# VH-VL binders against q8ixk2r445to577, part 1

No score or structure here was measured in a lab: all are predicted.

Target 1, 133 residues: q8ixk2r445to577
Amino acid sequence: FFGMLQNKGLTDYCFDYNPPDENQIVGHQVILYLCHGMGQNQFFEYTSQKEIRYNTHQPEGCIAVEAGMDTLIMHLCEETAPENQKFILQEDGSLFHEQSKKCVQAARKESSDSFVPLLRDCTNSDHQKWFFK
Below, numbering starts at 1 at the first letter of every chain, in headers, positions and changes, except where a header shows other numbers; antibody chains aren't numbered by Kabat.
F, E and O stand for the ipSAE by ESMFold2-Fast, ESMFold2 and OpenDDE, each averaged over both directions (binder to target, target to binder). V2 = 0.75 x the mean of E and O + 0.25 x the DockQ between their complexes.
[cut] stands for letters that were removed.

## First folded at step 1 (VH-VL)

Design c1 (framework fv_recaticimab)
Fold by ESMFold2-Fast, scan of step 1:
Parts: sequence; C-alpha cells; structure tokens
Structure c1 (fold): chain C 133 residues (1-133), chain A 119 residues (1-119), chain B 112 residues (1-112)
Amino acid sequence: as target 1 above (133 residues)
Amino acid sequence: QVQLVQSGAEVKKPGASVKVSCKASGYTFTGYYMHWVRQAPGQGLEWMGYINPNSGGTKYHQNFKDRVTMTRDTSISTAYMELSRLRSDDTAVYYCARDYYGSSHFDYWGQGTTVTVSS
Amino acid sequence: DIVMSQSPSSLSASVGDRVTITCKSSQSVLYSSNNKNYLAWYQQKPGKSPKLLIYWASTRESGVPDRFSGSGSGTDFTLTISSLQPEDFATYYCQQYYSTPTFGQGTKLEIK
C-alpha cells in the first residue's frame, strides 16, 4: 500500500511529515494535517516488512517509536526493519505497534489545535482506524 | 492552461543575494509542490529543493541548505527562491517546476531565469 | 546521492533514424514493494525549459508522441525514438526520484 495514510475518525487528516530543519530530516515528530493528496509530505508506503516509509528523498525515512515514548518519530530505514519500526496494519484498519502492544490513535496535541498520531491502548475507536488513499 | 512564469534575468556581484519568482496559473497553486532546479552553462540539471505551497514547508538539497530560502505567497499564486552569498559558480538558469502528484518528477516547468554572477 | 550516467554524451542522426539513449544509475531505483522504477526522461531544446517525456521508466506523458518509449529496470534504462523527426533534435536527460532527485549529464542529439 502507498499513498496518503488517512484517519477514519478524524476524517480530513492524514499522516504528514515536514521537519522544521531541512538539515535534519529525521528525529522529528510525525504530525497529522489536512489531506491534500498532492504533496510529498503526505506520501507514505507500507512495506512487506511492516514499515511505514517516507521515501521520496534519500536517505529513506521510516516511522519509529522510541522506548517509553508515545509519539511517532522519523528515523532512518534499515536493511532489516527493527522492531520499533514495525506496525501491523490490521484488517479492521487499526495500526498496531507490536513492540509496545499499543495502537496508533489520532489525538490533539496538548495545549494546541494541532493533531498528532500517538500510541494508546487499543480500542475499537474510529480514531485508531487508518487507511491508504 | 497550466503556466509557470518566472521573473527576468539578474546580474549580481559575488556576495549578493538573488530572489527569483515563479507565478503559477491554470491550476490550484496550493495543490502541487513547487521545486527549483538550476542549470549552469553547458552543464546538466541540479535539484535545489521544494516548497509545499499549502503548508509553506520546505526541503532543500544539502548543497544549498545554508544559502537557499524558498517561500510562497498564496494570494498571488507565486513561489520564490532566494539564494544568498552568491559565487561565480552560481551562474546558471534557475527553473521552477511543478511536482507530478507528489513524486518529485516534473510535469510543467517555468521558462527559466538567467542569473549571472560577475565582478 | 545516486549518480546518473548517460551515454553517449552526443549523437548525430538523420530524420527517420531510430535513436537509443542510455542511462545508468549508481544504485537500483526499483522499489521492490511497489515494483516501480523511479526514473523519468526529459527533452530540452536550446534556450527552452525541460519537457517531461517519460515517467516510471516506461509511462509516456500525455501529449508525448508514441515514437518516444522508455524501457529498463533497476540500474539500466533506455530512451528510444523510433523515427526521428526534425523537432526531436534536443538534449535529453534522465532523472531518478527514488531518493534526492538527480539528473544525468545529458545526451545531445544533433543533425547529421
């Protein structure tokens, strides 16, 4: 699968990556932004290794979760995907991070009108359901 | 129909800055990323970076990241590329180019802006 | 960055000829998960901007004559013009977009 990774509950929002420093394309938080369908910032690929890749530019970026964190951040992709970069896109649309046993949920960033994907306990909420468009 | 119209030729001294404009028409400006590519005389094409006109977000090639700034003005559907601390080897034709559905290949190009850096 | 090498650097041909231009990437631009080659071809006439001819290695851009075709996969790519027309004398560039975009050095197609 590849394309815009859109939220079922927060229906106008897609995964988006636009780091503030062009010199440092990795290590920043993945955000949610209004889906536009035309930009590289919202183009992601779901691979057979269960990675979510941002690969329009080298080095290729892969979404990861650091130990003890609930935010999704961009890391460099590796030849063999490490466990913290593996997400299982399930039949019901949930995006399950097996290492943490948690699901990716669309959530409001604290003290702002911004939205971000965060790890949360798995529920049957539409805010935890994702699809490629 | 789709057009990208760039500003006119510039002659600059070493150390100066140049700001090139690219006015888009014939499509929804905020729906397509805008890239900048340059071509030195007798040389090939060199990618510099892009701007997302909807968000204002940018990505620059490492060779230009400390000298280039890309901006846009959505009210007039215009993208800008400013290159500072000009050197003689910055003499080139500078193109804006529209991203083809987010993939970093380019379906429409501006006519080019010649920038000459001479003392 | 991925380095793109084109050959020949220049080529002389006559109207009606079949011409072949080659492009080689320093590493594969085939993404195995979607089976797409991230490669495009452009035509540039003197004093003009480049024009997109081919993308995804073999998909012809709308409005481009069918005498233009692209082929190849991985690291080796070819642009073919099956029956050269007067308006085809130009410089041709390949471009990869698998990573940070890079272009070949160009192949200049000249009248014989």
Scores: ipSAE 0.006, ipTM 0.538, lowest interface PAE 14.2, mean pLDDT 85

Design c10 (framework fv_recaticimab)
Fold by ESMFold2-Fast, scan of step 1:
Structure c10 (fold): chain C 133 residues (1-133), chain A 121 residues (1-121), chain B 112 residues (1-112)
Amino acid sequence: as target 1 above (133 residues)
Amino acid sequence: QVQLVQSGAEVKKPGASVKVSCKASGYTFTGYYMHWVRQAPGQGLEWMGYINPNSGGTKYHQNFKDRVTMTRDTSISTAYMELSRLRSDDTAVYYCARLGYSSSWEPFDYWGQGTTVTVSS
Amino acid sequence: DIVMSQSPSSLSASVGDRVTITCKSSQSVLYSSNNKNYLAWYQQKPGKSPKLLIYWASTRESGVPDRFSGSGSGTDFTLTISSLQPEDFATYYCQQYYSTPTFGQGTKLEIK
């Protein structure tokens, strides 16, 4: 699968990665932004190794769970994907994080009108359902 | 449709500065890095640097670092490249170019039409 | 910086000919982890801006005719035009985006 990773509940929002400095692509939080259909910062690939790759950067970035937190950040992809970078995209659209046993949910970022993907206990909420467009 | 429209041709004297604009339309301006590439008459392409329109963060090639300033105005979706202390060998066509797939590590999918800058005494 | 070298600097050909242009990088532009070559090809006609033809060494940009193809890996790359058309007479540039972007010196394709 490849393309824009869109939320079922927050219907116009997609995974987006736009770091403040391209020389420092690692460590910044992945956000949700209005889906624009133009690729680039919203273009991701889901791999057979259960990675969500920010495909076209060199070296390639992989979405990871921030240590000790519920936030998703960009990390460098590794030859063998570590557990914090593995997400199972399930048939029902849930994006399940193996290491934590939690699901990725579209959520409002505190103190702003911005939205971010966060780890939450798995529910049947449409805010936890994702699909590639 | 994506479009990058640059300012018109400039003629400058050595020692002056020039500021070229690049107005973006047809996409989310803050979602894509804007790069600047120049081409001297009859020569190849030379990368100068980029700006992240979202943050205002910049990176300049070492050859231009002390003379170039890149800025943007998000209210009018316009990027700027200012080159100071102009020399005759700065005579070139200056292009703005959008990265096609993610940030600064990708090929340039859309280019402005170019701005001719002539530096002569 | 990675230095890009193109060969030949100019080439004369006729409509219908198969044309090949080569590009060599001073360092590998293959990222072994994803097996992708960070190499693009551009076409530039006189008085016009460059146009993206190929990226990832062999992937054609949308709208680019299938007579254009890219091949190669690591340090040695080739752009092939299988049956040259009148509109293909232009200067072609290779570009690496593995590190800070650098371009080859260009290959001018002229009518014979």
Scores: ipSAE 0.000, ipTM 0.504, lowest interface PAE 15.0, mean pLDDT 83

Design c11 (framework fv_recaticimab)
Fold by ESMFold2-Fast, scan of step 1:
Structure c11 (fold): chain C 133 residues (1-133), chain A 124 residues (1-124), chain B 112 residues (1-112)
Amino acid sequence: as target 1 above (133 residues)
Amino acid sequence: QVQLVQSGAEVKKPGASVKVSCKASGYTFTGYYMHWVRQAPGQGLEWMGYINPNSGGTKYHQNFKDRVTMTRDTSISTAYMELSRLRSDDTAVYYCARELTYHYDSRGPNFDYWGQGTTVTVSS
Amino acid sequence: DIVMSQSPSSLSASVGDRVTITCKSSQSVLYSSNNKNYLAWYQQKPGKSPKLLIYWASTRESGVPDRFSGSGSGTDFTLTISSLQPEDFATYYCQQYYSTPTFGQGTKLEIK
């Protein structure tokens, strides 16, 4: 799958990555933003290795969750995807982070009016359902 | 009471740079993208780019990409737009404008609050 | 970039008149997944910054009088002022936000 990764519950919002420096793509949090299709900030690829890749120049970025955290951050892709970069996109649209046993949910950023994808206990909420567009 | 207050008018020579500031108050500065839009005398509005005040990430229009730099200082809730290698046709009023995020029915990059504008005159 | 074209470039009207301003986009600004038109309207008075009137083509911004209404879909949009008031004499701009933001050239509403 390739395209804008959109939320079923928060219907107008897509995965978005806009790093402070276009030459330094790693280390920053993935956000949710209104789906607009401008440039490549909202284009992601779901790979056969269960990675969510950011469409960028070499080296490529892969979404990861660090141990003990609930935020999605951009890391460098590896030749073989490490466990913290593996997400299982299920038939019902759930995006399951295997290492943490949690699901990606659209949520409000604490003390902010913006939205971010966060790891939460898996539920049948539409805010935990994702699809490529 | 959301307010965006911009720096004062500037007069510059061709080839110089200008840096305009936009101080935000009345809301969480890092929660909303800040855009820059200019308007030449008697002309329409032209979008220049935006900055995400939380991450510092930017996106610039192709027409300005090699001359514009957008930054912010979260400690004073202020966004900056610097335009270099000024030409006479850069004479315009420059606006900062807040993009509304977080809405139940969500909204794209439309601008709910604008600064008062900064007049930049480029003349020899 | 999507090009926005407004008509007319100017019009003269009297208080109490019904005024219609049109806006056309070179490409559809309707997003099929959510069925929303990424189109906004702004009012700009001389010497002042623009003010958001309408977003999503027809949704009125908070505090905007109900005499202002937006309609249309895809590539053709209209802003209507049902009963013109003295404070409505201004320049009006449409803006698409489907892709990189672009504005129409503006329609100046003048006293007849």
Scores: ipSAE 0.005, ipTM 0.556, lowest interface PAE 13.2, mean pLDDT 84

Design c12 (framework fv_recaticimab)
Fold by ESMFold2-Fast, scan of step 1:
Order: sequence, then structure tokens, then C-alpha cells
Structure c12 (fold): chain C 133 residues (1-133), chain A 122 residues (1-122), chain B 112 residues (1-112)
Amino acid sequence: as target 1 above (133 residues)
Amino acid sequence: QVQLVQSGAEVKKPGASVKVSCKASGYTFTGYYMHWVRQAPGQGLEWMGYINPNSGGTKYHQNFKDRVTMTRDTSISTAYMELSRLRSDDTAVYYCARSPGYDILTKYFDYWGQGTTVTVSS
Amino acid sequence: DIVMSQSPSSLSASVGDRVTITCKSSQSVLYSSNNKNYLAWYQQKPGKSPKLLIYWASTRESGVPDRFSGSGSGTDFTLTISSLQPEDFATYYCQQYYSTPTFGQGTKLEIK
């Protein structure tokens, strides 16, 4: 499944990754931004290994959550997906991060007017519901 | 002084393959994407794809995906573009061109090779 | 693909003239996240490679004379040469890089 990963609650916002350059696709935070429909930095693949791959460049990046953190960070994909890179897209649209047992929620970035996906306790909020467009 | 120097003109028969080289100098070869753009007589410029010289990763335009292969050799700072199953409408000048830095969204071209004329005729 | 249309296809001008070339995209090339227009302009002389003049719609490439300027946003863009010089007679191309790169068909600037 490929496409723009859009939030049900923040209806105009999509997963977005804008690395500083192609050789530094690792270590930066995934953000949410207005869906533009042009792919590129908003084009992701949900794989059979439960990965969310940044599928616009080589090498491919995989979204991960580092131990003790709640932010989604880009890591390099591995041949066998590690547990911190696995997200279960559930029937209700929730993205469940198995290792932390938390759900991805659209949230306002601290002290700014921008938005980011963060791990939060799972709720039935539309801000925790995602779909590919 | 940035230079991109391409291989010489080629004349091929339909069905053949052609491999064009582009040797870079005057900058760090692995620091910049290398793109291929062609220009057929009477037509405009047509983007074919790119290679990341650092990773070897490529992206091809859908019109060329089944016939084009882009590679590089970092030891001699040279990029290659091979186009197979040539047709008469592949007659064009083929350019290599550099895009600035490592920003994956900035596909404009600040330096160009001199071009390689490929003529496909019987 | 985004289609780029240039106007006029050709024009004749004299040295010292102010020349304007227009470029229209089939959809917006303005990216709201960074407020940048993904639009470049090139100059190509017969038998030579294209040369970058302008990127991000209005940023002039280093070494390009200040008589060249770019303007516009979204779908409508203009390249202006404020006082045409003999070396400026060439074909000019616009290019979008908002999606898969595409070029306009070119505007041939000829001596009057």
C-alpha cells in the first residue's frame, strides 16, 4: 500500500519527511504537513513487515521510535524489521506501535504552530486514525 | 571549475544498445545527484532519470524504466547511462546534468555535460 | 506529469529591448510547506548545453547578469531581460521540479 498517510482528525495533514539531504535521511523527526498530493516527501509505503517506509529515495528509510521517546524518527530500513520499526495499521485506522504499546497521534509540536505524529496512549480519537490516500 | 565531460557521438542501428559516459571533475562526485536529460531534434528537453553517486540509488522516468540503466564508478568519478532496444525516435543529444547538493527535492540543473549525439538509423 | 507551456514560441527583438517570456504550469508548483515555487529557467544556444539562469522562480544563479530576472508564483511565471544584449539571442526553457521534472517547449529569441 503506497500513498500519502493522512490523518482523519487533522483532515488536511499528512505524514511528511523533509530530510536535510539524501545522505542524511536518518535521525530526523517525521512531521505532519498540509497534504499536497505530489508524493515526494509525503510518499510512504506500508509493508508486509509492518514498516512505514519513506519510499521516494534510496536507501529507503523506515519510521522508528527510539527507546523512551514519543517522537517518530527516520531510521535506515533493515532486511528484517526490528520491533521499534513495526506499526500495526488496525481496522479502525489506528497505528499501533507494538514495542511501546502506544498509538500514533497527530499532535501540536511543543511551543509552535506546527504538527507532528507522536506516540500517545491509545484512544478512540480521530487524531489517532490514519489512512492512505 | 566544475566539468562534466561526456563520451563521443554514437551511430547505432535499431534494436542496439548505447552506453554514454559522463566524467565529473572539480567537485566531490558523491556529493551531488547526476541526472540524464535528452533533446531530440525538434523536441524539447526530456528528463530520463537520476542516480545518487554516493548510494548508487536510481530513479527512472516511467517512459524509460524498461530500457534505461544508470550506473556509476566512484573510483573514476564517472556516471553511465545505457539505453537498450533503440528506436529511430531515440535519436537525440543526451546530456548528463548535476542537481545541487543532497536535497532530494531540488531537481534543477546547475551544470551540464557537453552532450552526446546518438543517431539511430538503418 | 505537470505540463509546461511557454509563450511566445518565438519572438524577435533588438539589442537594448526589454523582453518578457512567460511560462504556465498545468498545476501549481508552489509548495505551501516552504513557500517555494519549484521553477527554473535555462538559456540554450545552438549546439550548446542549457545553462541555468534562475531557480526557485526568482533566484538568479551565480554569474548570471542582473538584467535577467524571474517572477511569478503558482502557475504563472515570467522571465524578463531588462536590456537585451547580443549574447542573449538563444532559446529559453522553463522547468518545473515540483514533481517529475518537465520542461516547456522553449521560446526562441531572434534578432529583429
Scores: ipSAE 0.005, ipTM 0.537, lowest interface PAE 12.7, mean pLDDT 85

Design c13 (framework fv_recaticimab)
Fold by ESMFold2-Fast, scan of step 1:
Structure c13 (fold): chain C 133 residues (1-133), chain A 121 residues (1-121), chain B 112 residues (1-112)
Amino acid sequence: as target 1 above (133 residues)
Amino acid sequence: QVQLVQSGAEVKKPGASVKVSCKASGYTFTGYYMHWVRQAPGQGLEWMGYINPNSGGTKYHQNFKDRVTMTRDTSISTAYMELSRLRSDDTAVYYCATVPQLERHYYMDVWGQGTTVTVSS
Amino acid sequence: DIVMSQSPSSLSASVGDRVTITCKSSQSVLYSSNNKNYLAWYQQKPGKSPKLLIYWASTRESGVPDRFSGSGSGTDFTLTISSLQPEDFATYYCQQYYSTPTFGQGTKLEIK
């Protein structure tokens, strides 16, 4: 699977990563933004290693969640995917983060009027259901 | 000025654990990743992992993942690296290092002076 | 992991000599989108911490003398010291930061 990773509950919002500088591709939080269909900052690939990769023709960025955190951060991809970069995309559309045993949920960023994907206890909420468009 | 000051030399027996500290000054400690790199006598440099001092989040190299724990105490701007179940081939100088520029996360601009850890019986 | 291979493992030189150290990566460390090579060079003197000399393959760190220069792209890189000084006798390491950081095994520069 590859394309825009859209939320079922928060309609019209997609995973989005737009670092301020190409040299700063790692370390920043993944956000949710209106799906625009224009590629690059919203183009992700789900790999056989259970990675969510940013920019598949330059596949250096992989989404990760660090221990004790609930935010999705961009890291450099590794030869073998580390556990903190593995997400299971389930048949029902849930994204299960293996290391934390939590699910990715669309949520309002508390200190902002913007939206972000966060790790939360797994539920049947549409805000935890994702699909590639 | 940016400075990293590490704890003193340690001598440990095989099977013990060692905890090395790295005290940061001259920059915002929570703003930048802290890396740990080791060097065995007469050998090259080996990256062990990093800690994000803001979140406490860590990333360890697979060779150390089962034995290393990286922590920090933001109240005293200090990072820690603990290595357990020590073997004689863990004898090395252990360095903390940082890059106080977001764009430079994975190359190391500022280094601590190093902590010599000797593992022998 | 990307494997970094340096050559030679050691070399002997005299003050005033031009010295070239090479570094090869098992995979390209060139990010084609920004056309930058994620490669750094370090100098380490006995009993001291490594010192950053060059980053982005060819950008010299502030305060590093202009006799040090880096070149190369993709998988093949060189560090050149154009006129060796007494303080330059040290071990030199290349490092990639395109993926999980890895270092070359080092090149020891010894006085002849």
Scores: ipSAE 0.005, ipTM 0.526, lowest interface PAE 14.8, mean pLDDT 84

Design c14 (framework fv_recaticimab)
Fold by ESMFold2-Fast, scan of step 1:
Structure c14 (fold): chain C 133 residues (1-133), chain A 123 residues (1-123), chain B 112 residues (1-112)
Amino acid sequence: as target 1 above (133 residues)
Amino acid sequence: QVQLVQSGAEVKKPGASVKVSCKASGYTFTGYYMHWVRQAPGQGLEWMGYINPNSGGTKYHQNFKDRVTMTRDTSISTAYMELSRLRSDDTAVYYCARETYRYDSSGYPFDYWGQGTTVTVSS
Amino acid sequence: DIVMSQSPSSLSASVGDRVTITCKSSQSVLYSSNNKNYLAWYQQKPGKSPKLLIYWASTRESGVPDRFSGSGSGTDFTLTISSLQPEDFATYYCQQYYSTPTFGQGTKLEIK
């Protein structure tokens, strides 16, 4: 699968990654933003190694969750995907982070209308359901 | 490149409605929230609400939610703000403003503004 | 709503002066997950729309002269103009975009 990774509950929102420049692609948080349908910063690939790859040039970026954190951070992809970069996309749309045993949920940033993907206990919520468009 | 062009000045009587337009160009209209902000004469800026141009979803400030309606027409890249049951204290310049998007966060400031539409409410 | 308070309401200055304007929020606008302050500064000249000067409390918008600088974190913020120019006489507004957007009441910078 590849394309825009859209939330079922927040139907206007897609995974989005816009680093400050091409030389600073690592360490920044993945956000959710209005789906624009043009690819660019919203274009991701789900790989056979269970990675969510940011569609960029070299170096290649892969979404990871650091130990003890609940935010999704961009890391460099590796020859063999490390456990913190593995997400299982289920048929029901849940995105399960294998190492933490938690699911990716569209969550509001405190009291604002800004949204980010965060790891949460897995539920049957549409805010935890994702699909490629 | 980016430009927001608003409709012309309006003079209305109390109780009437006014509909202000904001035509966007130079960017993908559906990719950015459009906000509405007003400014009464000699006063500061007051946020009214926003529209998601892709879905048509809206959020209004509590002070306006009973009287304001925000819409858009994606075929002409235009956003609209209609304020009903006008009072004299609705006299203000009304601005549309684009919420920018940059760099590993959402919820950014307004990087482009329309020129403003003066609405005068008088008997 | 987060309440934004600016001081002073107005000030008079001469070309070449260093000018500071302060802004306080009723609650923190620092988002701990990305360590960014959701605070912007705008310049508005009479009869014109506001112009974005500073975002993330201290990041200068493209094309804005380097004499403009922002500082502060959490609830206390400052806009500084290091060497005032004739074109800088305007009203300045701070704005938080951490939650529902709110603006300070404005500071009118007048020529002496």
Scores: ipSAE 0.006, ipTM 0.586, lowest interface PAE 10.9, mean pLDDT 85

Design c15 (framework fv_recaticimab)
Fold by ESMFold2-Fast, scan of step 1:
Structure c15 (fold): chain C 133 residues (1-133), chain A 120 residues (1-120), chain B 112 residues (1-112)
Amino acid sequence: as target 1 above (133 residues)
Amino acid sequence: QVQLVQSGAEVKKPGASVKVSCKASGYTFTDYYMHWVRQAPGQGLEWMGYINPNSGYTKYHQNFKDRVTMTRDTSISTAYMELSRLRSDDTAVYYCARGRYSSGYYFDYWGQGTTVTVSS
Amino acid sequence: DIVMSQSPSSLSASVGDRVTITCKSSQSLLYSSNNKNYLAWYQQKPGKSPKLLIYWASTRESGVPDRFSGSGSGTDFTLTISSLQPEDFATYYCQQYYSYPTFGQGTKLEIK
């Protein structure tokens, strides 16, 4: 699957990665932003290796969660996906990060009125349900 | 203004460990990945790995992954690289280098280098 | 790993000369979608750390003299010094960042 990765609970919001320039394509936090339908910064691919790839730049970016963190960060993709880059997209729409045993949830950024995807204990909340559009 | 200052030269015996420090100043320490690159006498540059100073996440080159540990202390803006089970062919100058954007894979500032000599 | 090869391994030149150093990668460093080459050049003087000269194959780092220029695309790259100065005698390294960093073996620029 590929396309815009949209939240079921926060219905107007999609995964978004907008690096400040071509020199900053990796290392920054993935955010949530209003779905615009134009692809670009909101276009992701879910692969057979359980990766969420950002294919708009080379080297390809893969979403990862660094140890001890709850934020999603863009890393370089590897030939064999490391465990911190593997997310299981379940039939109910849950996005499960196996290494941490947590689920990706749409959440308000602590010091802002902006939204970001964060790792949280898995629940049946629609804020933890995602689909490609 | 941006400076990376490394610890002094070390002489070690085979089998020992060495820990090199790199103190950063002139920028926000947690905003850039810190990489380690070594250079054996008369040889080229060899990338060893990096640490994300914000999270502590590390990525090591396959040649070093069983012997290298990279850490940092954000309270003093200092990164560390420890190499264990030293061999004579680990004799080299070890550099810390600040990665530019893109997870920091090209290097805009370098430490002065730390000479590590491994001799029986 | 992407293998980087430099030529020549050493070169003798005089002040005022135009010097060209070449770098070849084992695979293309050009990303067709953005038309950028993932290549940097460094200068290293004896006993000193490397200094960034060029990134994106042709963009000069701030503070680097105009006499340094980078060119090339795909697998073949060149660093040119248009009029060699005494302070330019050093070893020069190319580096790819299309994947995890790898460096060429260096080109030593020596006084003739």
Scores: ipSAE 0.007, ipTM 0.578, lowest interface PAE 11.9, mean pLDDT 86
Fold by OpenDDE, second read of step 2:
Structure c15 (fold): chain C 133 residues (1-133), chain A 120 residues (1-120), chain B 112 residues (1-112)
Amino acid sequence: as target 1 above (133 residues)
Amino acid sequence: QVQLVQSGAEVKKPGASVKVSCKASGYTFTDYYMHWVRQAPGQGLEWMGYINPNSGYTKYHQNFKDRVTMTRDTSISTAYMELSRLRSDDTAVYYCARGRYSSGYYFDYWGQGTTVTVSS
Amino acid sequence: DIVMSQSPSSLSASVGDRVTITCKSSQSLLYSSNNKNYLAWYQQKPGKSPKLLIYWASTRESGVPDRFSGSGSGTDFTLTISSLQPEDFATYYCQQYYSYPTFGQGTKLEIK
């Protein structure tokens, strides 16, 4: 699966990543932004290694969850996918992070009009449902 | 055991297109990215791009993205690289090379190379 | 693109010699999160495809003789052949994969 990763509950919002430098793509937080289908900032790939891969820039980045965090941060992909980069996109649309045993939820950023994907306890909320478009 | 076998030498006129094939064997074709690298006569190595055989997604170097198309046929474990609007400076040996999954940016197996000559 | 610069461009040596080839990158190839250097070395003989020797700067590919070793970190890397054998005369390339893959210009190792 690849393309825009869109949220079901937060209508018309997609995973978005815009690193400041293509040669230094790691360390920034993945956000949610209106699905626009323009450019490459919203193009992701779900791989057989259970990675959510950002391959607009090279080398490819892989979304990771750092210890003690609930945000999604871009790391470089590794030859063997580390545990903190493994996700399961389930048939019901839930995006499950294996290591934390939590689900990715579309959430409002505090004191902001922006939205971000955050790890939360798994529920049946449409804000935890995702699909590639 | 792992082998990458490429198609034969090509001679083309400027403005034409060339399509090189690379048949993989000895491993699961879809588990590794396939890269293309070329080498002009007496020159170094130049990375052109890759294809993820599993999804078909491609990434091209900006120097080629307007002229190169990488495809694959998983049923016969074959990758293809087509370069259009050929110029004389496209004369080179073109290699397919296997990249290791998830970090497929170094190349552990290479095809034997396909010589493409562009001349009037 | 990250620029890779090898030194020397060519050298002559004899069988049994210790040979050192250096490679410098225009920016660091060290990833702080995994502490790995995204650098590979290849050997290419005339009319043949490149052959992977070293990856992650210092990890020897399976089947590569022990006399080949890679070292270095950040922007400065070295390929060493401890005791040159007749079959080692070839062109050697470094390659970074921290960004879009780019190769050094090559070092041609010739027999003296």
Scores: ipSAE 0.073, ipTM 0.750, lowest interface PAE 4.1, mean pLDDT 92

